VHH binders against FAS-associated factor 2 (Faf2). Designs and how they scored, part 9

Target 1, 346 residues: FAS-associated factor 2 (Faf2), of Rattus norvegicus (Rat) (q5bk32)
Amino acid sequence: MLPFRFTYYTILDIFRFALRFIRPDPRSRVTDPVGDIVSFMHSFEEKYGRAHPVFYQGTYSQALSDAKRELRFLLVYLHGDDHQDSDEFCRNALCAPEVISLINSRMLFWACSTNKPEGYRVSQALRENTYPFLAMIMLKDRRMTVVGRLEGLIQPDDLINQLTFIMDANQTYLVSERLEREERNQTQVLRQQQDEAYLASLRADQEKERKKREERERKRRKEEEVQQQKLAEERRRQNLQEEKERKLECLPPEPSPDDPDSVKIIFKLPNDSRVERRFHFSQSLTVIHDFLFSLKESPEKFQIEANFPRRVLPCVPSEEWPNPPTLQEAGLSHTEVLFVQDLTDE

## First folded at step 1 (VHH)

Design e02 (framework vhh_7yz9_2)
Fold by ESMFold2-Fast, scan of step 1:
Structure e02 (fold): chain B 346 residues (1-346), chain A 120 residues (1-120)
Amino acid sequence: as target 1 above (346 residues)
Amino acid sequence: QWQLVESGGGLVQAGGSLRLSCTASGFIFSDYAMGWYRQTAGNEREWVAFITSGGDTTYADSVKGRFTISRDNAKNTVYLQMNSLKPEDTAVYYCARGDEWLTFSYEDYWGQGTPVTVSS
């Protein structure tokens, strides 16, 4: 009778209705899907006994994935705890020995109460009209597809007949998919074999080309070595010639034959030729070596030998003679015959 | 609760590059194959690339050599590196969860998508 209070109740009802749409059913939030399945299994066994189809022990998404992978039918049972026919169906139909045998042998069986978040989520996906509810799902055209729905109370013999009919009507799709997967697998194996054969051929060709390149490089290096050896030998000959010319230019002039301190030396070279030159008694024996070295006919390495007594003259610095003596200190006469001995191969 | 969230799309000029990301939650990411699909207005979704749980990759002929799919199991993320983009690559790109046989359930397509527009 109070119009203010009546208006208040009407507004509160509208608010409560709106709140239901803003804050959805608590069952819509799936936080423990595996726990939902396990708790349903436990409650089912307490109420209907342990003789039942083998429950898939995992989430609905996992059951779909396994059914797809294995190309098996997935039977989904949504349990309506409060529906009048649920107890009769479970006791007399679902748990009948023949039904249990059929389900266990032919399909994966996933079941949950619609009062559990996981079961409620599946209910929203399948949109059942009444209870008891069964849906048969399988892979068809690359999608998990509901291929059969059984809604309302059904007796065990009719249940077996309906499940068998649904499977028989759709088995061809699973067989076709198995054949397609086998064909894809065989094609993939053949492709891998072709790829391996191609790569092996490519590697063999690359190795052949590498060996050819290495052989060309080896030949080039060998030719370069020969060329470098020739160039080194030519440079050595040029350096030797330049050194001979330098020594020739640095030779002291010959003393006059009338100089009492002059020494006339006649050299006998290894090629049996004779060369003579005058030196001064005060000059180092190195001057004799420089003169002989400057001659075109001289060996690359030589020593100078005197007779009476026979001895090698220290004409080049050595450990024994760091400072070679003068011609006078070496005991040379006013006229000497010295022998040049070739040491090139020693 | 499980979901896939795509990101990284945008406007790019032909010849340019984009990297798409898809972050997964609510499942063991490392156990699943992941893939990318694309859809142009008025056409069905077509697959672009797949990567198996073991890391093996497969590409559609139209993108082979230009796109690279990869994954980071520590971050629950799958990537699509798109190079040498063409106007024909303009589409909404979707992330999907699948299996080793390159098959997908209706739940595998639960992403919102990320739009890619390639200007000519």
Scores: ipSAE 0.000, ipTM 0.129, lowest interface PAE 18.9, mean pLDDT 81

Design e03 (framework vhh_sonelokimab_d1)
Fold by ESMFold2-Fast, scan of step 1:
Structure e03 (fold): chain B 346 residues (1-346), chain A 122 residues (1-122)
Amino acid sequence: as target 1 above (346 residues)
Amino acid sequence: DVQLVESGGGLVQPGGSLRLSCAASGFTFSDYAVGWFRQAPGKEREFIGAISGSGDSTYYAVSEKGRFTISRDNSKNTLYLQMNSLRPEDTAVYYCAAELYGSEWFDAYDYWGQGTLVTVSS
């Protein structure tokens, strides 16, 4: 898109138009400040040659900022293009080898023409009375301060003497500020180290506490597991005891020795002890199992064997024997020894 | 006590327009050139343009010429940036700046505002 309509002009009209807009006082126009310094450097070199102090490549504000940061002197040269002494000063004083050497070694050098906007603004700040003009600026009492002014034509030897005098008179302030910055930096580094050491120590303590908590929790869980197993075993033993008592209560009464339909059975337990009891011929073999199970001396799991021939008696309901036979059906019609076999370890 | 406060930033669609304001205090506003800068994340601060104290002269960075217009109202101590035909690459924090010389007791650097965020997004 075209943001502005353009009108056609003759070449002469274009030049007249340009001159009207370019001819406003260039010193009051906002332009590229860095460009002002670069264009001044170029024009300076065209007129006075390439042997000159190193020009600071940046705005006046940047030069002040860098001088403050680096704790260096800033030498400001305001060039009066139309002043009668400017050429003599630049050729004979500013570009003298000894002056160049001093400036390059000891200070930042910022220079601009007062007919450029950047130089004009600096001129208004420094309020020079005549040309050539040099100002020495440095950090003093927390402010960038003009510590020396050199106004009017000056010879190279006098220039060296005056610049040196100004610097020597004020160097103590820069030294003091360097020491203060070093102290502040050392304090900040120490505080940073102390903070890091404290956080490291805090993390170490938290890790130690975490491990202690985990160890206590692990111990608690182990104790809880042992307690749970103990309770489960106790419950198992109580259930077993209740079952034994229940079976004992459900046992039919022992027949009298005088009952002709009864038989005495002798049991040999795994511990080689012997127990005897009378049973009626019509009673189920489950009564024999229930009796043996009710005894304190019996294994938790057992089977009953008869001899002649050796055989396991079906004394517990099973798929093969849903209804276990009676003593008579099993051939237990006379006094006999039955063997209790411990199956608890199976 | 020099202060610059930007305002007017926000979310805008590509191709849209936005006007930023900068309220100045603590110095004689009409005597000094003021300008606009922007900074996108991870990039250096970029110059946009500046305007003379009287308002009669403006200077723009080449990349922004024709899309951005700087103006000022010295009676209100306010600087403006009119942004047209905005693009996603214009997304940045926009800063108002003043370069003060005046008294030798002034601070030795540009004064900056806090910035106002402009986001250009579809």
Scores: ipSAE 0.000, ipTM 0.107, lowest interface PAE 19.3, mean pLDDT 79

Design e04 (framework vhh_7b18_3)
Fold by ESMFold2-Fast, scan of step 1:
Structure e04 (fold): chain B 346 residues (1-346), chain A 120 residues (1-120)
Amino acid sequence: as target 1 above (346 residues)
Amino acid sequence: QVQLVETGGGLVQPGGSLRLSCAASGFTFSDYYMGWARQVPGKGLEWVSYISSSGSTEYQDSVKGRFTISRDNAKSTVYLQMNSLKPEDTAVYYCAKDTGEIWYSYFDYWGQGTQVTVSS
């Protein structure tokens, strides 16, 4: 019977313990953790005065986070309002000038009453056996760890000695973590610099290749343009030569010097050479243009001028002369000197 | 708001195995560090294991090599696989949600617990 009874009571106790988490104590409902801390600070100062260690102005979770980030010790004080030794501890030990100085210089200090929801929740985490209660917490082996617990009434000199011993025993863990963080940071910075340098070099190489490709394409296009212009000019010269030969073949024959309607014209070309040809008075001035155009020595664009009076002869169809006049209508004599003016540069 | 429900406890012989499950709701499960703690009869609450949002794990020395914590973010569930169980592992096991920073010793919320008994 006894073993079954013992097992039954053990199970019942565990069941009742589990049940309390379904029906939490009202103090377990943390709705204003910062307000709990501020309220505690005001009540503490009312009872014990303003000369106390600097209270961390934030939640327990924030205090742990800051201690971990800064690699500092966190001192947690849980205040038991109803405990017989709380007043003596606060007045004689916690608020002693030498204790205040030690705490303020070496650690973060978080404190709250266990009668407040925030303090009650911290109490559930730290599981203190008696009051006054102090716990020293720090980052150890990748975890915020309780490295020291001080439970019950303690005098200022003993408090200083015990806090110092706890810190000295655990300082090497914080030093090791600082070195590891520095090594990780240096490695990360080095890799970032290497990556940035590599990407900059890659971009510079790509830009260099792009510019080289553009230069090659521009050179190729210029060479093609030059070649195309050369071919176009050669075709133009060939066509011009063929047209000159055609005009020469279509020229009417020269009249005899004995023909009374014969006009002898002496042309002075821009190159100072002279050419002579006979025409009929009844022929159009266009025949004069066709003759001059057929000559290899003639400029690409020209006009024909007579003198006394000086005038340009209408030897090609124009707005003023849609049908150029005959040599007779233009007033040419039986022997005429005409001037060929080069207009190629105009 | 936050609700944690543990299942999978029971009676097992020494050397046996159990798998505990914790179904979570009321918060963005994937963002939080999750853990397991146990209450041994006559002793205080003891920390067992943690798992980060990224899946990094940490164990109490007495359970290293025997227990494995894991999570399924799609199901909002954390697990504790318990192998080579010893009588000393007899406890009520609680699922807990951390503050959102890995390696903290403080919990925002705890579940109702599930009983694990290791006996003959």
Scores: ipSAE 0.000, ipTM 0.098, lowest interface PAE 20.9, mean pLDDT 81

Design e05 (framework vhh_3k1k_2)
Fold by ESMFold2-Fast, scan of step 1:
Structure e05 (fold): chain B 346 residues (1-346), chain A 120 residues (1-120)
Amino acid sequence: as target 1 above (346 residues)
Amino acid sequence: QVQLVESGGALVQPGGSLRLSCAASGFTFSDYSMRWYRQAPGKEREWVAGISSAGDSTSYEDSVKGRFTISRDDARNTVYLQMNSLKPEDTAVYYCAADSSGWEFLYDYWGQGTQVTVSS
């Protein structure tokens, strides 16, 4: 470095800074970065043909993001349209079949002209000294870092050697990051699988406990129903017994055997047992029903039948017999055998 | 500073028993469900057993059901794994872990673990 050139460059930098402040470069305003890339690609193909490295079709920021995500090298080419060596470099080096193969197989390739706003912006960020210009960028220490710069005219064999050298020197960082991401992802997947298995087992245990509680509740309700039915049946039995006792207490006294108006009735019950009682001819047939009902061995529902002729005696009020007849009106003899028929439904 | 320290591992014969302990510090132990994992040589870590934060619900991997029992002592900030009827297949380093919800571990790392060897 010569001192007067150092001073010269410093003065030019100050002058350019002032000039840009009062007359900003039209390229400093990026409004369509994707359009800039597409326009550059078409211009490149028109000049140098379609045999070239695959252009990343997106903004510089997108290319950096994708290179970081995929853990790949990003090769950035800044095209100086007005530089004397740009045509030779593109035709003879960049578009050489072996160079195209290397770039396409190992890296993302982003390129733009510095005459386009997007390319100019990237130029300002990378601060190249001359053209042709290539920069190799990759994730290093958690930041996208420029790990290599190639400035000035270079032949295809030297280009391959330089790109390979830069990649080989830095590949360890990308491999290390890939292993760290793989370990984190594997640990996370395993943890999620184990947590899901644990939660499935926990839910199964909770469901089992819920079913046990429901089964206990169901059994409790069933026992409650059985007890309620038992109490209802016991109450029914008590009411029936009380009514039998009332009928017994209200029975008129038996007439004397010597009473000419006495009727001796022998009842044959459904169990073939016999019961005898005397009644007055003037008494209602309802007295016969009340007597039989008052017996502990009587069916809950019954009817009384006489023979010769066989007939059912109206011993309970009905529509046909609202006032049951007296024993005399029913045609009973001084000695009768009557049959009690069980009408209780099973 | 969160710490989980496993202990109780030993060399034991098939059919034997061991009780593992995990002492927890640096967090409110009673608020977290606790789990045991194991890692056999050349294999990935496997979930073994879990116990709810309340201690009233437990879950086990199928191969250890009926043989292992997980329990906890909140007064001592300790979770236990009672291992009965041990088999050679149970040979592994055993680790404990805490989880506030059962969805994910609280910790991105494991303690040193405790080595259980069942001689063949």
Scores: ipSAE 0.000, ipTM 0.108, lowest interface PAE 22.6, mean pLDDT 81

Design e06 (framework vhh_sonelokimab_d1)
Fold by ESMFold2-Fast, scan of step 1:
Structure e06 (fold): chain B 346 residues (1-346), chain A 121 residues (1-121)
Amino acid sequence: as target 1 above (346 residues)
Amino acid sequence: DVQLVESGGGLVQPGGSLRLSCAASGRTFSDYAVGWFRQAPGKEREFIGAISWSGDSTYYAVSEKGRFTISRDNSKNTLYLQMNSLRPEDTAVYYCARGDEWLTFSYEDYWGQGTLVTVSS
């Protein structure tokens, strides 16, 4: 009988194992990890009382992150609700006053039931063999590392000794990591200061170069302005000379000294020089202007004055005198002295 | 005005031994925990070990335990580091430091200028 029964049970167990494998564990779906922790804490207090280590109120991932940031040990307790030793451990070891004091002073304490999705997830990560289960985790070689595992029932004095031994064996890594963080921070500050100094120097050099370019452009523009003024003045001088030569060529010939209608005019120029020329009484006063304009020593702009009575002679056509009068009409004598007044510098 | 001065560094062949000394000024040395640290080129400073003000308690980095021994002579205000079975990986500048609290050291504490130890053939 027993061999037939054994064969039947073996087949049934294989079938149950296969069915379990096909049907995923509902605890594998974590929907409220913080709620799992809070729920476990309340259940723990209901069963074992309020005198217990301070539970980290957050997810396992958050507890790891905080332990890493603060360079603290993380103690993880996985509660096996159905294990025979869980009640004994919680009442007599975990909740002992000396154990509570040690845990609260030296480490972060994260705990959850493996019957909760969050606790089950952590169980899969830590792969505990039996209960009660404790794991000590800390930052070692830049990674959160399990540095101690306590599996099975343990008494409070032994628990204190084991936790202290694990911490003492690994404290040096936390001290080294703290110094490394300080060095990185100091290096970062120094690099920032060097970068700021470099950028300040670069900006100062750019500003110096900009000012030099502006000064060069200002000097270039001034030189161009001076050159353009010089060229414009040369053109005015050439045009003036050409106009003077043209007027000289168009001047009527001087009448003979023996001509009874000739007028001898003595001009007094602004430079105190004197110039004489003969004109015919029938010629326009414009001929006098053309003659004076044709002289190299005459001002660029001038007017001609006669005395007794003092008057400006209309020697250039204007709206008031479209046809300037003749020398005779202007009342000039056979010998006349006329004054040239410079009007160029106004 | 606490001043720490390391000495004893130099070139040593692999497998050799070397003893470093750290001389401290004033009575402040005898009232505080002191420790040894090292910094290899391009790496961050790492803890080697520390000794309490009384000399009754010593603590070592687990990787160095058994090879390095820390001792102090409060009458001479001197800290010692005995290094045995030296390896090329031990090549570093070695620093001594005075901490205000046991196993609590920071860059703001009193540090020596360092002594270079080179382990090479």
Scores: ipSAE 0.000, ipTM 0.300, lowest interface PAE 17.2, mean pLDDT 82

Design e07 (framework vhh_7yz9_2)
Fold by ESMFold2-Fast, scan of step 1:
Structure e07 (fold): chain B 346 residues (1-346), chain A 121 residues (1-121)
Amino acid sequence: as target 1 above (346 residues)
Amino acid sequence: QWQLVESGGGLVQAGGSLRLSCTASGSTFSSYDMGWYRQTAGNEREWVAFIYSGGSTTYADSVKGRFTISRDNAKNTVYLQMNSLKPEDTAVYYCAAELYGSEWFDAYDYWGQGTPVTVSS
């Protein structure tokens, strides 16, 4: 009985001891860092009141990032819940009105209990030796750097003096970084403006070149049209001359004046000149047109009119006369005066 | 009144180099497109090189790779660097200034007096 209970108890104790050794410290697992900060703030206010420096509402990494971006000091407070001096420090130093005013006006303030996972993580990074613990952090040599450490109990006047001393000793680095950022920003703006001006000029030049090419092409097209018109006119004149020569060669010979079937025609041309020729009554009116067309003095397009009664003679094939009549069929006398009317546009 | 003054012409042997300069007076040069033209006796003026107000350049096929046009807006001057000169480059060279959008196409607003270049064979 009894040895059985004693053996059972001993085994259970060994098992509990081994289980504690195998399980890591739960504070090593940061799962809700913002919740850790909020819960610490609530616990702080319950214990020390609402008159305290304004807590940064975010993770330690966010506080570092914002301090770096804003070029501000970051004051880190690690609260040791079980340390004998923590209550005295918080009540009498950290929550003193003059300390609150200094911290609120000049720095970001991040604080957490080392019993919370987020605070424990920060503790492992800063490796504090005792409590209360404050660290001043700022951007120095392109890195967020601890520039001051305050370890152990400190009175409010000494706290103000120490924080001010740390800030004054290091303020020049933040001023230098602000000037460097301004210089970089000015250089970037100037380069961007130069690049924009260059690209705008290049685009404008490309557009001007395109427009000038279009204008030259337009001028070339106009010159080509003028030249084409001249060549067409020259070819037209050459074809007209060849046609006149062909018509002249195909003209039938004039009948003798003694031929009873001869018709003497006197033509009045548009330039008031007169031309005379004999034809046979049996010849087509087309022979009259061919004769007039063969003359150098004839207009390019014309019609032939007879008087008494006034009428246009069908001397070329038309819809009304596909086969032009003979001189006899057209009612011409042995002696006629015919008028040549110019139909060419001047 | 706008005036263009050319300089740098002269006698040079084939394969030689010359740099022509054209300086503008009486107006703001930087807004104008600038060109170089050449003319031989009895022939029309032919375009050689052109530089737009923004710095882009164009060249006639006969001079590509041999001639370079450039401008210095601070000095109101346009330059024509002529390398590997040939006897056929013998001409009077004229500087011209044109504002983009001239209603007279190919017509330039201002012409220089010309500078003679003679390339011996």
Scores: ipSAE 0.000, ipTM 0.174, lowest interface PAE 20.9, mean pLDDT 81

Design e08 (framework vhh_8dlx_2)
Fold by ESMFold2-Fast, scan of step 1:
Structure e08 (fold): chain B 346 residues (1-346), chain A 120 residues (1-120)
Amino acid sequence: as target 1 above (346 residues)
Amino acid sequence: EVQLVESGGGVVQPGRSLRLSCAASGFTFSDYGMHWVRQAPGKGLEWIGNIYYSGSTFYNPSLKSLVTISRDDSTNTLYLQMNSLRAEDTAIYYCAKDTGEIWYSYFDYWGKGTLVTVSS
């Protein structure tokens, strides 16, 4: 009789076991790790009061990161809500004033219930055997390492002694890492100073080379300018001399004093010197200009004036006189005094 | 195995000159650049300058007119000549070996340092 109901309940228990095996544990999916920590802090304060170690306000991963960055011990408390010793431990040991003082002064304190997904995830990582559970974690040999585990109910004085022993045994590793970080920082400063010095030296050398090149170019340009000026002046003097010689070679010969058509002209130069030459009445006034230009004493630009009446003689071709007149057409006498006027400054 | 031993430090009067030496052993000295670094009391490390294996020198611009670095590869010795010493030049002076990295100069070995005190 009764075996039918017994068999039924046995089958139901097997199905419940199977369903638990098939159904994923809701604690295995962490969707709000910060919310898990906050909700645990509130529930802890409701049960045990506000006199407790300062809870790290963040995820387990953040707590590990901050402990590593600050080179501090991380104390992890995993709260087993259903364990018989959890309330005694929290009230008598964890919230004891001396324990609170030690934890707050020496370490970061992270805590969560294993009933929350974040706490359950940490539980799976640390693999605790019983409750209450504490783990001490620190940076050792370049990785975050569990350096101590406290499992089961412990009295406050023993808790202080065990935490102190774990820290004292491992403090050397944190001191070593601090020294290594300081050495790395000093080396980085030296490398930066070296790089800055290399750049400054390179810039100084480039600036010296630039100035030296500019100075050489300036000297070269000045030398070229002086040379060009000398060549231009030499060419000007040479051309002037050649033109004077050409005009002198092209002068017609002086007529005889016995020629009735000869004109004796006395030229008064700007330097008060006098020059005489005979010309033929049929010759152009241009011959007078060519003669005067061929003289070394003549100005570079001049005009020839006659008196009584006072007039400038058209001795060079112009728009008014494209063919300058002959000496006869200009009204010159058998003996004339003509004045050479310097026009170089006009 | 690699050893760098500085010498020549001591008490000197302001305005005087001083030459420091560094004796190197345990590596092929002629293949590596060498550095001088100093640390004044209560201050950080200050790079003075270096000399490459080729003999080329580079100096901290703040110190270039006051110091000269040279080397003697036949005796495995590095030198730091300091002129016109001032009270601010009081420091522990370290010899350091370059790693030989192509990208930048870096220090892999240091001497124990020699103390230079500039005081009247």
Scores: ipSAE 0.000, ipTM 0.235, lowest interface PAE 17.9, mean pLDDT 81

